# Designs tried in a protein design chat: VH-VL binders against Cytochrome c oxidase assembly factor 8 (COA8). Part 61

Target 1, 167 residues: Cytochrome c oxidase assembly factor 8 (COA8), of Homo sapiens (Human) (q96il0)
Amino acid sequence: APERGAERRDTAPSGVSRFCPPRKSCHDWIGPPDKYSNLRPVHFYIPENESPLEQKLRKLRQETQEWNQQFWANQNLTFSKEKEEFIHSRLKTKGLGLRTESGQKATLNAEEMADFYKEFLSKNFQKHMYYNRDWYKRNFAITFFMGKVALERIWNKLKQKQKKRSN

## First folded at step 21 (VH-VL)

Design nl6 (from nk10 with heavy chain S106Q)
Fold by ESMFold2, fold request of step 22:
Structure nl6 (fold): chain C 167 residues (1-167), chain A 122 residues (1-122), chain B 111 residues (1-111)
Amino acid sequence: as target 1 above (167 residues)
Amino acid sequence: EVQLVESGGGLVQPGRSLRLSCAASGFTFEDYAMNWVRQAPGKGLEWVSGISWNSGDISYADSVQGRFTISRDNGKNSLYLQMNSLRAEDTALYFCAKDSRFFLGQGHFDVWGQGTMVTVSS
Amino acid sequence: QSELTQPRSVSGSPGQSVTISCTGSSSNIGSGYDVHWYQQHPGKAPKLLISGNSNRPSGVPDRFSGSKSGNTASLTISGLQAEDEADYYCQSYDWSLEGWVFGTGTDVTVL
């Protein structure tokens, strides 16, 4: 479908990489870096006896991973697009073509590219400050629930020991 | 099964206050962000405010910033909108909407109430 | 005004295809935020039609499809039916406003 093709080129797809852990894994798994975001996704294990607290933690982690993957995939795409536009604009000002005689893409020297990097960081400063704030909000919630799950698991282990000793 | 019911709308004079409520049922209210959306008579949809699952992330449209306050009580499965310093331009049908996500910014609004009408007129 | 731009109205005969555009800015659709679509019949609450640019929720007919390219998203209704006569709104998040933005709305009329 042309709409899916255009949609994919316009923005990075949301979601976890295509890596698939072993079918019988009983642990969370860290996959290879995603092609678009360059972040390593976690593939979450869902046990049959997952508690409500464990489920909420997993869902918070899954949503945060998707949010983080999408943000960096889109920032990487934006960076690439704006870099090409900057190079094109500067080459045009110099009266140069977009390609060398060998057919390779023309580029700019390090001093000129430094102007691009500075401009990109300046333009995206506010957006990244909001991202950092939101990242901390999400990770505070996740850390809090990680602690609650850890205590729940310790308590259940102690209950199992007490029950076995009495039986 | 999943239901959102707004209440608290009515006719008020400019400069007065109203408090809207939204009662939620049929889903785990505390796991989702919630939003208010309004629609003036004969006009389109306008997002008003949103609140994350834990109230740790709250945002307002510029048109209501400083006058409206969103809040939630997860123990009562309820969302609220305190509307102060009401103006004629606030006249609208106010919808409560469930976000698909815990936090603001990536979800969609998958469940809507039928709305409560607020009319601000002298 | 922080709105996504849509055509005011579109019309078609039963069986035709119509497409509704939704144009945003660099702080919303242009930053890669998803576009969602809602259908609103007269006197009714909005209903989710398309999420995540192109995902169709359960119960939504497959004649509805969505896409996104650049700063523009599109909703296509193939095989237009009388019940599709309604208002349609796109929606995206805007990082600079720290909030949701709806489109101006499109009235679809079935001739």
Scores: ipSAE 0.726, ipTM 0.887, lowest interface PAE 0.9, mean pLDDT 87
Fold by OpenDDE, fold request of step 22:
Structure nl6 (fold): chain C 167 residues (1-167), chain A 122 residues (1-122), chain B 111 residues (1-111)
Amino acid sequence: as target 1 above (167 residues)
Amino acid sequence: EVQLVESGGGLVQPGRSLRLSCAASGFTFEDYAMNWVRQAPGKGLEWVSGISWNSGDISYADSVQGRFTISRDNGKNSLYLQMNSLRAEDTALYFCAKDSRFFLGQGHFDVWGQGTMVTVSS
Amino acid sequence: QSELTQPRSVSGSPGQSVTISCTGSSSNIGSGYDVHWYQQHPGKAPKLLISGNSNRPSGVPDRFSGSKSGNTASLTISGLQAEDEADYYCQSYDWSLEGWVFGTGTDVTVL
């Protein structure tokens, strides 16, 4: 039977964490760290009577979370790939094999790896700057909507109290 | 039904200005980024500009940077493209395209208008 | 390059499978941005065919499939039909341009 070569899914599957919060929970849950991004996903609670404003806030948070997950998953994959390529290239240049005599994976020294990290950071500097900028914009918008939702909830509670006093 | 309807296209001379409009219906307009895409006669698709749901993020293709201005009015469910200093190479069918997300770069274009033709000729 | 590279044309007989490649760079597809595919018939607006590398919207036949590996995405049309004759465009986001980029387009003809 020909070994079906495991097509290495080099793409971080957009797989929603299979973590299912308890059905009766009225709170947001934090899942385990994602294996690719290393970010802990938040499972957002959806109230039965979710207001349009609450829904919009939730959607903004969800989209921003997905954005963060995708960004870091891809960055981590790229980093790992480029790191491995760098190591292989340097070992080859040194006339060294990919494995030591003891069968361990050959590694580079700290100085050589420092060169890789410096180069990687330099190469990705602009990308990280854009990410940080956009991260602040997104979180500012979310925070603003959190304030709106809080005000809406206060107002609704006040209306309910007034209605109870009039009856 | 989700629909986008472009308008404002026409024949203009080089150096003139034109304003395109896109009327959106059938969805919550303020929850999605919007884009303009153009197609020159017999050519491929070219992204022109994009605007986030709250106009916080705006981007342009290099070919139109400094000449075109994208804007939106969420109260009117409308997208606009102000085109200044028009050139012959701006001759194209201009499509309004709805993004599937709030922000640029995360979604895809799930709804397209029929386009409005802009012809720049002397 | 600000555009994704596609073959100019692809042809096949009815019932055959054809594949369209879309090659990007480290600033778009290679950075892990998703690839989307659009179908455009003559005189019509583009229609979303594939989203997020491999997702088919409702109403898109199962004979259309998308994949992505490295800097290259692929659209495969299995069991080619006469109605599949159209232009096909890939799309991705480029972080360096802070904008969307389309492929050069591929004309698919059914022989």
Scores: ipSAE 0.874, ipTM 0.953, lowest interface PAE 0.5, mean pLDDT 93

Design nl9 (from nk2 with light chain G30Y)
Fold by ESMFold2, last read:
Structure nl9 (fold): chain C 167 residues (1-167), chain A 122 residues (1-122), chain B 111 residues (1-111)
Amino acid sequence: as target 1 above (167 residues)
Amino acid sequence: EVQLVESGGGLVQPGRSLRLSCAASGFTFEDYAMNWVRQAPGKGLEWVSGISWNSGDISYADSVQGRFTISRDNGKNSLYLQMNSLRAEDTALYFCAKDTRFFLGSGHFDVWGQGTMVTVSS
Amino acid sequence: QSELTQPRSVSGSPGQSVTISCTGSSSNIYSGYDVHWYQQHPGKAPKLLISGNSERPSGVPDRFSGSKSGNTASLTISGLQAEDEADYYCQSYDWSLESWVFGTGTDVTVL
């Protein structure tokens, strides 16, 4: 049997890849996993009466999602590329071909593959430290504005109750 | 009309200080990272420093680290560059540039000022 | 060296195509960071020409196109015109320097 490609699909074969939020939806939507990052994107709703504070929160969330999607898409591709390079290099050192007699990709055992994992993690340590720092900076800002939006909504609700009683 | 206007350039002696300002108008200044880029006479572009929308993320080129300080005042729609211990190699036209993103590193520079000239000479 | 490499100059006749290369390193273009392009006429500020490797802002003619493959980005000007005579700079982000980096610049001459 021929080898199945290593590519991850962005959706299940049941037709989920055609997902598009309804034009008149009033809610954020979570889409299928992106085929490169494996993260599920949020499709943000923009209300007619979005306050400036709500708009800033949405923009912060959108930018952070795009940044996060791009980072992991790049890391997943780098991981796959370097994994294949590692396998090919080790097979060459052992004097083995890239394919078995049956046409399947030649592989390394679990112990040998563990060496790849350790090397990849070590190589990317500093990059992931910067990612974690930036992730926290972004999410602190988002959390702060989530709190401000919540207070704004409570305040507007109380103001509307006062208006009702004064009529 | 989106506009960036730099000021504060001039002729100064080596070892002295100068403060550049950039006045922004026509956009929500507090929603964007901001940058300084310089260009020595007859030379290419060199990124100098950048600051995130809330000043929580700041970065400098190695050539200016420890001598220059970027800051912003979102209430005044203004970006600043404090340049201390100036050297002859700091002589350049200094541009203010608007990023398209809140945070550093994921956007690009969609609006530029016309620059303010800094000359460091005896 | 922390700058992106571009050819010093390129030239072409009106109507021809020219391509400007931009070569990075493992901590910028090779790591998957986008490449942006700026055009600078003499005595003027740089102007955004291409963002996100290939996106043209409004007002940029479709004769300008960009691409990225591996560690190299390219800007192509098809149908070269006299007004395209300018300096061109690529830009990317370097995660290890935590800095924006510009290319060395390319002087495009229309013959």
Scores: ipSAE 0.717, ipTM 0.881, lowest interface PAE 0.8, mean pLDDT 87
Fold by ESMFold2, last read:
Structure nl9 (fold): chain C 167 residues (1-167), chain A 122 residues (1-122), chain B 111 residues (1-111)
Amino acid sequence: as target 1 above (167 residues)
Amino acid sequence: EVQLVESGGGLVQPGRSLRLSCAASGFTFEDYAMNWVRQAPGKGLEWVSGISWNSGDISYADSVQGRFTISRDNGKNSLYLQMNSLRAEDTALYFCAKDTRFFLGSGHFDVWGQGTMVTVSS
Amino acid sequence: QSELTQPRSVSGSPGQSVTISCTGSSSNIYSGYDVHWYQQHPGKAPKLLISGNSERPSGVPDRFSGSKSGNTASLTISGLQAEDEADYYCQSYDWSLESWVFGTGTDVTVL
């Protein structure tokens, strides 16, 4: 669809800094990765005469995006928290300080950190299984409504075509 | 005026069944998950069950699993709770609650009914 | 265990502040799930007070505020008024139970 270039303010095609879709765009836009979730958000277009089916589809997609963003933001935070707690616990057990001689946080070697990664994966296995199941339930509903919207648009075009021939 | 009105409560003997209804008005019922929450006399709130907007996702508290069945009829703007094998511990005021989301687990309860009382006593 | 922990009661004088804590577990608040707060007056249905840890719905006075840090959420009532005497419940989602869980409830008394 055609756009007026003078109305387009800003576009941030790369990096996570600033993103603004063109004015009067009639399409959804994919932004840069979110700082916390590392997922690319969709900026949804709201047409002027959005049908009830189109509105429900957009709302389903918006909710699923928010849910997905929150899940991975929380998972990233949990990873960081549990990693620090693991390092702290192991340093205490070894009788070592939490800081190096330079004042930076002490850490563990790669072999010791492998224990953390194995524990984290095992601990979160069921949580991620539930996430995948829920993701498919959400995506099935979205796909179903994409089909309904497509049929609604085809039927409206046929109705308009039939009206022209009858007149 | 968003409203939720529960009905179907009453006095029943242990082991019997009861069906609760919740009539919704003032909002697009089929766009939201719905929940049942109960409160025993003098006690706190206990979530009982939830159902997604399209009935494709249903969850129950462990205390009622296998005995209670949640359902909805989006054509009638109604939520239901079939309660089988009732026990004295099921005695409570049962609230219908509207979720803010289509699916379970990511919203909160923005509208509540006034509740319907279920008493299970010999 | 399947409940979030709240103090049984808190009290304060009119105009003072009170804070209600809500402590969860590894499968709910600690895992980053939001905390919501409800107010319930005797004989009445619960009413949403705070959502998403800190968001006030329209019609809720700005003297109510919420926060979350680590495994604990807090509801603060500043400028305590007589009508704030009620029971308060926190709520979060538990991924391992696949269930909503409520706190044990806190009775707020205005002295």
Scores: ipSAE 0.726, ipTM 0.887, lowest interface PAE 0.8, mean pLDDT 87
Fold by ESMFold2, fold request of step 22:
Structure nl9 (fold): chain C 167 residues (1-167), chain A 122 residues (1-122), chain B 111 residues (1-111)
Amino acid sequence: as target 1 above (167 residues)
Amino acid sequence: EVQLVESGGGLVQPGRSLRLSCAASGFTFEDYAMNWVRQAPGKGLEWVSGISWNSGDISYADSVQGRFTISRDNGKNSLYLQMNSLRAEDTALYFCAKDTRFFLGSGHFDVWGQGTMVTVSS
Amino acid sequence: QSELTQPRSVSGSPGQSVTISCTGSSSNIYSGYDVHWYQQHPGKAPKLLISGNSERPSGVPDRFSGSKSGNTASLTISGLQAEDEADYYCQSYDWSLESWVFGTGTDVTVL
């Protein structure tokens, strides 16, 4: 069975899924949601006769997926950490413990938590605007190459029909 | 052999311009972002500018924004840095560096040139 | 310009271990961006030593190792050898500057 190193190696240093599709699959696979990013990774099929255009499209999609997974994994972890710090800070200011009488984590009411959500979104507004801009730049390139691959496939079908009729 | 060769450095007066080139060979140049990194004599590394594989994403360090222009010609496997309004603090050895990714910000620099020296003095 | 903080110099005897720290900020390492390490001998171009916090490229001895925790990354050289005498730079990406940032550099001396 042919093995492509990138398909089977753990290339996810930031907590991307370790799911590996069957070696004989002829299709891209969508794995389970990653624990940290909440995104479902695509495990790309690499055919033996992949054209240079198809290879470039796949590499563009793989890189964009990794970039996207890393961004959201980092954002989700930062959100969770800052949320806990905010709750702990406000509870200490009130003179309350970090645990309830039953041992559950103490928390704040909805109005108090709204302050956190507004502050987090405000701090991260510019970061998300840069992410959106970069997302569009990446996806415009991907869409462009999807079009080139589509044209290549149409041309190959016409070439194959022409060759078969001339034989 | 993967190689990057810089050229175009030299001695120049403040306020003048200089154009650096970086010739790439041994890899598919058009599939990778490229970067310029400089090192002043006796000092550390400073990233200067980067350009994505298709020139659709370009970034500059604040110290050179508005004065330097990065560009590439994928048909000639070449990276360029147009340096205008040069200042004494631009004096440095300028390296070109190959990124491992198409776009800026998520890769690293796996191949470096030997650098071309730019000296800005009266 | 923002820089990642490294010690100016570190020294060790042959065979010992040395560790170089790299401390960032809220817009780079703290935000979860990877740290890469480069080795530079005098008069030479930098060479990739560690990528992705801990990954070693082909040809880099396994005495070099990297890690990252919180806002700090570390490069460790185990079994220090004379040829390891060089400058070492960490690197990360800063989203707020939209720039790569390098550390201040560390001069490793083998006693």
Scores: ipSAE 0.715, ipTM 0.882, lowest interface PAE 0.8, mean pLDDT 87
Fold by OpenDDE, last read:
Structure nl9 (fold): chain C 167 residues (1-167), chain A 122 residues (1-122), chain B 111 residues (1-111)
Amino acid sequence: as target 1 above (167 residues)
Amino acid sequence: EVQLVESGGGLVQPGRSLRLSCAASGFTFEDYAMNWVRQAPGKGLEWVSGISWNSGDISYADSVQGRFTISRDNGKNSLYLQMNSLRAEDTALYFCAKDTRFFLGSGHFDVWGQGTMVTVSS
Amino acid sequence: QSELTQPRSVSGSPGQSVTISCTGSSSNIYSGYDVHWYQQHPGKAPKLLISGNSERPSGVPDRFSGSKSGNTASLTISGLQAEDEADYYCQSYDWSLESWVFGTGTDVTVL
């Protein structure tokens, strides 16, 4: 029977977590960790009378979440790929097969793997710096809009109290 | 209908300045990053500059860095490109392109203008 | 290199399938950044054809498909039609340049 070649789906499908929050929930929900990014997605609640500020905040949060999911999914895939290539290259250089005599996957020692980790971190240092910068920019914008939405909600509550006292 | 309309193109001499404008309609302009893309006659597409929804992030291609300035007025639904020290190689059709995201680098360009022609010749 | 590499031209007969490749580098496609495709007819603005490697916007025929593997993306046009004669551009984001990058463009001709 021909071994059906595992189609290396190298593209992390935008796997929207199949987690569905309860239909009657008025709160944000946290899903299980994504299999590629290992990040837990947040399912954002949408109120029936969502204000333009609340909508903009929700959209900013959603985009930032998707950006984070994509970054870490891609980073983890790249890491796994380069790690496997490194192991294969080193084993080949040593004249060793990919499997031991016992049929187990051949592994490198801790020192050789430390070299890989050092090289990988060095190579990706700038990328991580840009990610951190952009992460702060995005979260600052979100926090600013959270403050605006909070003020809007306070103001609306005060107006409602004044209208009830005048009647 | 979502629409982008470029203006401000024309014939200029080398070393002169020109300002392009892009008028946006049919969408919430302040919720999207905006870009300029150019195409020289008979050539491919070249990204020129991008600006985030709140102008917090700005990027330029190396070919225009230090000469061009991208800006936006969200109150007027307008994108601008100030082009200084123009060169013959800047001769191109300049497109305004809408991003699908607030920030640069995570979306794609879903709406394009018809372009405005800039010709730099002596 | 500030550009993604595409073949200069691809040709096919009506009803045939053609594939356009787009090759990037370690700072864009290889790093897992999405590839987008645009179609441009002569004298017209570019139109979004494929987003996120394989997603088709509304109004794009199902004969257009996108894929990505390693540092290479591919656009396949199945059942080639006369109206598909156009220039095609891939696009990705380069994290090291903090810029969008386009492919060199591919001229598709129908014989």
Scores: ipSAE 0.871, ipTM 0.952, lowest interface PAE 0.5, mean pLDDT 93

